# VH-VL binders against Vacuolar sorting protein 39 (VPS39): the designs that were tried, part 29

Target 1, 267 residues: Vacuolar sorting protein 39 (VPS39), of Arabidopsis thaliana (Mouse-ear cress) (q8l5y0r16to282)
Amino acid sequence: PARIDAVESYGSKLFAGCYDGSLRIYSPPESSASDPSELHQETYVLEKTVAGFSKKPIVAMEVLASRELLLSLSESIAFHGLPNLETVAVITKAKGANAYSWDDRRGFLCFSRQKRVCVFKHDGGGGFVEVRDYGVPDTVKSISWCGENICLGIKKEYVILNTANGTLSEVFPSGRVAPPLVISLPSGELILGKENIGVFVDQNGKLLQTERICWSEAPTSIVIQNPYAIALLPRRVEVRLLRSPYPLIQTIVLQNIRRLVKSNNAV
Key: E = the ipSAE of ESMFold2; O = the ipSAE of OpenDDE; V2 = 0.75 times the mean of E and O plus 0.25 times the DockQ between their complexes.

## First folded at step 11 (VH-VL; framework fv_benmelstobart)

Design k5 (from g7 with light chain S30Y; at its last look DockQ between E and O 0.01; V2 from the best seeds 0.00; counts 0 for: pae O 10.5 > 2, placed apart)
Fold by ESMFold2, look of step 11:
Structure k5 (fold): chain C 267 residues (1-267), chain A 122 residues (1-122), chain B 107 residues (1-107)
Amino acid sequence: as target 1 above (267 residues)
Amino acid sequence: QITLKESGPTLVKPTQTLTLTCTVSGFSLSSYYVHWIRQPPGKALEWLGVIWSGGSTRYNAAFMSRLTITKDNSKNQVVLTMNNMDPVDTATYYCARDYYDWSGTYYYFDYWGQGTLVTVSS
Amino acid sequence: DIQMTQSPSSLSASVGDRVTITCKASQDIYNYVAWYQQKPGKAPKLLIYDASNLETGVPDRFSGSGYGTDFTFTISSLQPEDIATYFCQQYDNLPLTFGQGTKLEIK
């Protein structure tokens, strides 16, 4: 089976970005009985495979619903029209980019490549215009907008890049084991990872509150879907409420899911 | 008042399994990391491993094959299990609390237990 | 593994003397060094963290300095109660590692 590295939803459909560069589209069965207010199990059916969607693995995707675009990160950053998936823009300067952050309100894209952070702006059509290019002291491991500025995880610390003048302000060190992880909240505030702990800071990197989210393991990624934080851990997914004391709501064990899939394949 | 106290056997035969319990008070195991560290007589301290507040562990590779650290938050206990003991494992064993600071880094120790000497001998 | 080489292994000094102890790391560990005091039969006590920051409640006669690979711990005016073994610890990376220790005695 194809390795899936990125997943997004658009309407009733699921998009799966695969390691081989293909994009798979899944849809629910013909029945329209699915009700968001009910717990209803439906098996999504593979509707289409777009072979050669990208020449490199698709490592991230984001649906920009307000603009009817799909952002994909592979060898570079590309934008595709929805629902037909036609390529409308490729950010050629983003070749080799390892991380990005999109600010939907302003139409700004920032990404990291080697020891550079670049900012592009959507011009309202299918085009993007370079706004800024900044040098940073090392490879960026995590990146997110924080207001008009950009929070970066570099080496084993967090810094804030002032987009007006390119200066870096130190925030605090990250963990010794897990790489830095910067997560933006809808409010524009941040969660900064420190091993298995998430620390809440304001847009200037100042402590917002003393309470922290404590995961069972260091997350590799976190998705915010109010009122929940959803963390991907090495062997599980944890869902916690985004209100102190951040109780664990649900655990989904990935190993059990893999075992079920293998058993079904054997039959 | 913050305290850590190691308890368990002081004499273990070669090849046996050592089990030590660190009982803590004055802080929550759901909020703090706890480490095990040992000191062979007349020698430097050796870090054995850590259990994170969330329950995940990291071990010194030199001991990884025979070392397990577990905890029970409700009992305020952190347990060290070390298999296949050898006379060279004779040491004072300590549990220690990781430093807690939102703006700093982890992995240095602000509170230690008194230590318990474990002798491995026939 | 990051090796911490501490010197001297033993030191004799008089009350009032300035005492210095050094640790050298096998690689750049920035300022991620702690210093501990351990009296006979007692658990270690944290004195210094981040190379130079004094832990709360520790007397001002204790200090630390250094960045990168070379670190120094100093007692500015030795007191009788300072008889102990002192050691450094790095925490830049796992496994955590310690200096061999310096046994400090009063003449």
Scores: ipSAE 0.579, ipTM 0.808, lowest interface PAE 2.2, mean pLDDT 85
Fold by OpenDDE, look of step 11:
Structure k5 (fold): chain C 267 residues (1-267), chain A 122 residues (1-122), chain B 107 residues (1-107)
Amino acid sequence: as target 1 above (267 residues)
Amino acid sequence: QITLKESGPTLVKPTQTLTLTCTVSGFSLSSYYVHWIRQPPGKALEWLGVIWSGGSTRYNAAFMSRLTITKDNSKNQVVLTMNNMDPVDTATYYCARDYYDWSGTYYYFDYWGQGTLVTVSS
Amino acid sequence: DIQMTQSPSSLSASVGDRVTITCKASQDIYNYVAWYQQKPGKAPKLLIYDASNLETGVPDRFSGSGYGTDFTFTISSLQPEDIATYFCQQYDNLPLTFGQGTKLEIK
């Protein structure tokens, strides 16, 4: 089968977006549907493949449970109804988008397309309306809502885009070892990755704490499952308490792990 | 060595229930999925269903009302039960192991039993 | 259900001949196709998976190709031991389905 590039969870099912543009749906054993521990012990089985789900590789997916929608990033950004997976909307302007962030509370989508950042709002009726279009000085590598503002990783630097006036404020360099990593916290704060260090900032890019969350290696992704931060490292997963001094709670040595996905009380 | 072997009655009367057992060796049923596939004489293969490592099952809709697959991991046995047999159900029945690895399940079969011919006749 | 239309239903060829069997899927199934060899009175044997990958231990005279809806199975040089029925199988969606089979004989 084609390489899996995106993973998402919907209920007990797992969605796998593939490089060939197909969506594979996997189901767990019935007895383990609600047991997080079974995700590692039991093998999910292919239930269905939706061929031609996308014409291009599926890069990312996100389940918007409150709206019963699946967001997919591929050639463009598309929204699909759950559970039927019919296409509800396609953001035409998002063609060529490389990153996005969804604000579920406000119903806002922001995405980057080269040196452009666009904001769309869900109209509540299955449609989306363009709200803003910003130019930025360089290609956006990462993007995340930060309150009403947008945090951007540009080259090796983090910046905050003020959505009210379109101004950019520099936060700090992301380092040379790893690409920018922006993690949204439930509190509205952000963790910005600098090599193996996570830095806490507010919606304005202000440093909130002097203390840092330190990983053994530079993580490729971080999932927040309060009260824990779970980081994917090259050959293992580290679980740390998301409270100072952010102690290591658990190390899970796993081979061939490529994606972390947050699910209902599970990762 | 990996082996699968089907066992059970080779003659069933119409309306009776067929029970076949697949005994496996060389691998654990707790780690692999086992499928049932049948083949009428001189005809194509027909997929019946699968039992997952965790015990969950999926069936071909054409047989769902009549077919049950269970297993006992400790005995290395998978059992197929099919109710209300008809002469049209005369076929060689196979159990087969699903290929899977850490990257997922693939639903093609790397090991098969030798098959057992079941004849439904009065 | 996905239909796999296999052709021809029967084929007779001479030793050393190139043999080609085709399978057409009713929808785009990418490369999710396996090919099996079934000798008389025996269970099917996996030869090809993912449309073109040769199973371990299978002679390299066997090959597969195709992507989407049209798939091809090839024996580059037919050998006497290759007398069998060959089947294609899709594993894109449940239920799993097979082609009708191609009975291969030696002239």
Scores: ipSAE 0.000, ipTM 0.506, lowest interface PAE 10.5, mean pLDDT 90
ESMFold2 (binder alone), look of step 11: mean pLDDT 91; pTM 0.926

Design k6 (from g7 with light chain L94F; at its last look DockQ between E and O 0.03; V2 from the best seeds 0.00; counts 0 for: pae E 16.0 > 2, placed apart)
Fold by OpenDDE, look of step 11:
Structure k6 (fold): chain C 267 residues (1-267), chain A 122 residues (1-122), chain B 107 residues (1-107)
Amino acid sequence: as target 1 above (267 residues)
Amino acid sequence: QITLKESGPTLVKPTQTLTLTCTVSGFSLSSYYVHWIRQPPGKALEWLGVIWSGGSTRYNAAFMSRLTITKDNSKNQVVLTMNNMDPVDTATYYCARDYYDWSGTYYYFDYWGQGTLVTVSS
Amino acid sequence: DIQMTQSPSSLSASVGDRVTITCKASQDISNYVAWYQQKPGKAPKLLIYDASNLETGVPDRFSGSGYGTDFTFTISSLQPEDIATYFCQQYDNFPLTFGQGTKLEIK
């Protein structure tokens, strides 16, 4: 089987974006229609393979449930209708994009390509309109909406891009041990990763608390499932309460974990 | 056929406002960026600003306080307004289309207007 | 701002000669460089984009190279119709900036 590089959840189904450009759809067994409050060990089965879904490896996917769209990042950024997966839009300018962030509330897409940040707005139908294009001092490594602004990881620093005037404000260095990690919170606040520490900042890059969330190791990704923060560490998953003092709730030792995806009351 | 054409006054007095119109044909302003670039006689090209397909703009900081770019997609027109003109602003003003292909736009210019010489003089 | 330092400011060569123009960026701009030809009384014409890609319809005697800070524009065999001023342009970041230009004449 092809290497899976991206994973997303749609309802009870799992989407797997593969290195060969195919999309594999997995479904739970029929017995999984039971009480969602019960924990079950189930084996998902391959339901469908969409060959040629992308010409290049699928790097990331995101389900936009409110709009019945699947966003895919590969050679470019594309939007596909759910559940039929027909392509409804392709952001041609996003060719070569390395990162993106979707604002579901406002219907805004931002993505980075080299030393540029672009913003597109969903027109309410099947189209997108470009509304901003920013030049930044260096190659963007990470990107995330933070309120009306955009948080960027540039080189070894976190910066806030003011979308109203295009100005950049420095937050703090991201460190040298791990790549920048920006996690959006439902409140509009962000967790910025520095080594094994998560720092809370507001939409303007202001530190909100002296309190920090500390992981056992530097996480590669973090999923927020209130009231928990779930971090993917090199050889395990660490679950912490997203309330001070952010105590460790659970450690799950797993081998060869590559992706962490949030689903309905599950991860 | 793709064309851009600048129109407006060719003579402006100091302190007055310059208004130039770029009329385009062969493409839609809803899909392409249009830039304004000027060139003083015998000198280098100077980028003034851009209006994106979505209507947003970005200006050269050197002119931001004086420069406004707007457009009407239905009329295929882009308008440049520059306040407080000075003899140093004497130049040929160009509108130019941003390159666009299947990979997007990237801020080099594939089509230019013929340019219009604007002289600022008392 | 990113400065594009172009050299020489003027150049005279004979028909058939190899002509080389250079442009130096004040910082690393990858391959985000375009070259234009401007004939007297005319608008600039795009010749090269992405430092080395020839625009459609442009003769193959024109070429470009470079990456990072140093870029080169070359005419392999100068023709009479090549009399013009040539400009480099960076599009790595705003504001977009041009070189000072090179006025090319034929001896």
Scores: ipSAE 0.019, ipTM 0.548, lowest interface PAE 6.6, mean pLDDT 90
Fold by ESMFold2, look of step 11:
Structure k6 (fold): chain C 267 residues (1-267), chain A 122 residues (1-122), chain B 107 residues (1-107)
Amino acid sequence: as target 1 above (267 residues)
Amino acid sequence: QITLKESGPTLVKPTQTLTLTCTVSGFSLSSYYVHWIRQPPGKALEWLGVIWSGGSTRYNAAFMSRLTITKDNSKNQVVLTMNNMDPVDTATYYCARDYYDWSGTYYYFDYWGQGTLVTVSS
Amino acid sequence: DIQMTQSPSSLSASVGDRVTITCKASQDISNYVAWYQQKPGKAPKLLIYDASNLETGVPDRFSGSGYGTDFTFTISSLQPEDIATYFCQQYDNFPLTFGQGTKLEIK
């Protein structure tokens, strides 16, 4: 009944962003937290629904723990204070944005809208200021910071946008069928999707290694939770270790979701 | 002043390799994309390919097997190489600069070369 | 490939006339259309980008409109110096493709 498009964790709780614009907060039952290794088998209990959290569907969320903020992507990009969820800022220029990336170290936000990439900086007081606005050759399908530069998946290829001068450096073509997918590693290196294969590159787009991470089919999204990569595939979730040869640790068929939930101490 | 100028042979024989050079001035090849476009007599313009500022290329699939675009930024030159020419390849060949600004979109052309007619016949 | 069907192929008009040229795309290309003027023996010149925006320095008698698949280029009052071939170009997807061109003559 309540379609969930975005999930994020804060402390022991899970936030679920819904298509109707509500935010649902789930917590573990109090009496079932005595064995962390078994928490993956319990369904989190709905603690609270924040109706009217946004006017449009919540399609992405990210907890910015070091700043006590929640980033939400709906019609635009907004920032909310934690734990009370008060709106702190709305990036009006991000209306219609289809992708974003946050650099927590520097407090930089980049997002794509149509054939534009825009950069904003957190000013420390809860506001954001525009830093740069770049034209790019096509609509951006995927975006991620790579060091102080930005890696873009544009149409069927990967490029790196130099933020100092706005120039683009080509990396390589993406897959024939699957859209480009850029994933940042905690090290600052990248995984670039090519159909069902993830290619590892450094921050300059140079091939980091010849070994690749191989999913059973092309992922629509990937979350890095060191030492694991968690990929959403059309009908399942795959969890693989981020160490060669990237073995499959777990497969979650989507109807079995309550065996795997995000937690501070899970997986 | 921004200019592009095509140079090379105007007559080639079937099966020969065509090499055209686009010499640019007034802008840097490290900052702008350059395209090759041709127009057969009495037909529409045909986009052949692009070389991006970083040196990567994209080609029209119809020509991809015989087409190479390279550049030398220090010489301000972009070179088109098309092998195995056929009389069907008779056309005026242009190089053109991709429009570039921080606020604009890409893949339309603000400056074109004068064009050079290449005839393919024995 | 996206086909751009331009009409008419040629056009004859008098000074002061309103001239209209159309391009139809084989699929939705939003507003990613440019229009060019090429005089005989000269390089093509960009007039209109993003369907309706005039390039800097282009006289305001030139205009463009359209979104999706149907695009129109207009000269509101034809001048003698407007003798040229005009063509549209889409840049929504590769390969970039062009209309066949419209040769404009002054009566």
Scores: ipSAE 0.006, ipTM 0.416, lowest interface PAE 16.0, mean pLDDT 82
ESMFold2 (binder alone), look of step 11: mean pLDDT 92; pTM 0.939

Design k7 (from g7 with heavy chain S31D T105S; at its last look DockQ between E and O 0.07; V2 from the best seeds 0.00; counts 0 for: pae E 12.7 > 2, placed apart)
Fold by ESMFold2, look of step 11:
Structure k7 (fold): chain C 267 residues (1-267), chain A 122 residues (1-122), chain B 107 residues (1-107)
Amino acid sequence: as target 1 above (267 residues)
Amino acid sequence: QITLKESGPTLVKPTQTLTLTCTVSGFSLSDYYVHWIRQPPGKALEWLGVIWSGGSTRYNAAFMSRLTITKDNSKNQVVLTMNNMDPVDTATYYCARDYYDWSGSYYYFDYWGQGTLVTVSS
Amino acid sequence: DIQMTQSPSSLSASVGDRVTITCKASQDISNYVAWYQQKPGKAPKLLIYDASNLETGVPDRFSGSGYGTDFTFTISSLQPEDIATYFCQQYDNLPLTFGQGTKLEIK
């Protein structure tokens, strides 16, 4: 199997963005009734491969279900209609972008490219218009909207970019070893990674609470599916409740999907 | 209206420390970034580093071991310090203002100082 | 570091001529290019930003174009006061880097 760099779900299907630029679509077996007891897994079956979906590896994807769009990050940022995957927009200025954040409420996209952060707005049709372009002190390693502002992880610290005037406000250092990781909550508040610890801050970067969420290792990514936080670690997924004391609910061990793609249904 | 002016010694001996002062007028250092750039005789301009409105700095890696940029907002001064000068550091040194609008800086220079030639020789 | 290779290094032209100067970046830098004019004994002056946008107060005879790696600066009709050194600058990535300059002379 091809190397998979990004995974997203849409309805019952899973989309896998591959290193060779293909998009692979997996679905559950259609003839069998599902078991909602959550005590077993179904094996997803490859339904379709879209060869040449992008020229470069697909490094990130996001399903924007309310808008019936798939956002993809590869050579640039592109938007594709669902379910047919027709390209509806390409953000030309995002060529070489390494990170992005989408604000679904406002239809705003921000992305980082080297030492710049750019903001585009969905114009209501299929197009996007540039709103702002900011200089930043170094390569952005993690980016997320926080209200109408943008939180950035740069080098070993977190900063908040004020989108109205372009100023940067320092929050705190991200840690000695693990790169910064900024995760937005549905409330618009943030979890900021500090090694294996997640620190909760408000939209201004002020400490929201003293309790922290602690993972067994520094995560490479975290998704929020209220009431759960789901963290991808080097060889496992940890699921914790988003309630103090953030107990571990489940650990899922990941295996190399190139060897076991049919048996595991996982990234 | 908006001016930048470099001042300091024009002759420095090898191994000595160069200190240049950029005095600005017509804008506030709390609102704008200031860069130092140099041009060796007959060669391309070289970016040395920047000090931001908040006082943080970034340096070109080629010079960072011996380069310091500081500022004093109340005196409208940005100071370049470069240690262990070598004859190859002979150049015209400029300070320049980063372009700025309501959306932030853009890393190109709308105003430059006249420059000061610094010669490094024994 | 991103290298900006500027050509030619010097150029002689007559008043009224069209003058073209090029810069080539060692990697894709989108449109993050500025062009400067430096007259003898004077500070550099910004002419063009974002590859093609004319700075306020700059005469319409100056123009720029390009995207990606290849950029062009043009003076449509050379005037006597345009005698200067011209250089490009990229600002896509730090360190900021400059072309070596083109010395423009009459005749």
Scores: ipSAE 0.006, ipTM 0.472, lowest interface PAE 12.7, mean pLDDT 82
Fold by OpenDDE, look of step 11:
Structure k7 (fold): chain C 267 residues (1-267), chain A 122 residues (1-122), chain B 107 residues (1-107)
Amino acid sequence: as target 1 above (267 residues)
Amino acid sequence: QITLKESGPTLVKPTQTLTLTCTVSGFSLSDYYVHWIRQPPGKALEWLGVIWSGGSTRYNAAFMSRLTITKDNSKNQVVLTMNNMDPVDTATYYCARDYYDWSGSYYYFDYWGQGTLVTVSS
Amino acid sequence: DIQMTQSPSSLSASVGDRVTITCKASQDISNYVAWYQQKPGKAPKLLIYDASNLETGVPDRFSGSGYGTDFTFTISSLQPEDIATYFCQQYDNLPLTFGQGTKLEIK
């Protein structure tokens, strides 16, 4: 079996992007389709393999349910129709992109390529229009929308890119232990990772001093399922209430977990 | 075959507005950036601005106040408008296509127009 | 703006000679450098991109190297048809900027 590098959820189905460029689609048993609460207890079955979905490894995927599109990051950024998975659009400018962020509310895509940040807008007709192109001082490692602005991990620092004027504002160093981790919240605020701590900032990069979430270890990823924040740690998953003082709700010990994906009311 | 060709007046009076048209063939303006670059006689190249495939523009700050770039994808034309021309603006004006490859490199130019010499003189 | 300081401004060499042109960036621009050849009365022609990649169809006597701030363009064996002005260009950030150019002549 091929190595899975990306995972996404579409309805009850799971999409697995593989290193060999194939897309594997898994479905739950028929009996579990009616009860989302039992999804993690059921064994998914491989329904379909789409060979040659991408020429390069699939690095990331995201389902845009409101638009019935699947976004894939590989050699470039591509959009595929759901459920048929036909290619609808390819962002040529995104060749070589290493990270992206989708704003579903406004229909904006931002992505980073080396020392540049580009913004595209969905035109509503299946196409995309480039609206911004920014140069930044160093290679972008992470990117996320924060309101109308864009949060960037550059080197080992977090910065806010003002999309209106292209100016950068330094937030704080991300540390040396782990790569930058930026989590977007529905409010437009962000959780920025520093070691085992998540720091809350607004869309302008202003620190919310009373808002800090502490994990037992540095998480590799965080999924927000209100009212909970779910963090993937090296050997376990921690569930914390996304409300001060952010208490630990549950610890789930799991081995060999690589990806955490949100699906409806399940993770 | 990919081609770009500049057209417009070759003589402009001081304070007048220069309008140049770049007509392209062999590719779609909806897929590629087109840049304007000028070169004074015997001098270095100077980047003026770019129009993106989506229609957005970026300009050299030195010319932003008097430079406008537009395009019509259906006509395969990019238009440069530069106001308040001065003899110092005498130069060969080029339009050039931006290059894209698998590595993601861009903002260097794989195809150029032949250039048009614009002289600003009374 | 990023300045590209190119040297020398002019160069005369014999056929078969090794020719070297340098370009120095005012800041670290990684490998985001292109080199162009411009013959009299003609538009520039792309020779090198990403500091060291040879454009398709360009003779292999042309080469480029460098990373960061110092870049080098080389003609391993100068040919008569190589008489031209050569320019470096950075595309690390806007505005795009070019070197002053090097006028190459044959003795």
Scores: ipSAE 0.014, ipTM 0.537, lowest interface PAE 8.3, mean pLDDT 90
ESMFold2 (binder alone), look of step 11: mean pLDDT 92; pTM 0.938

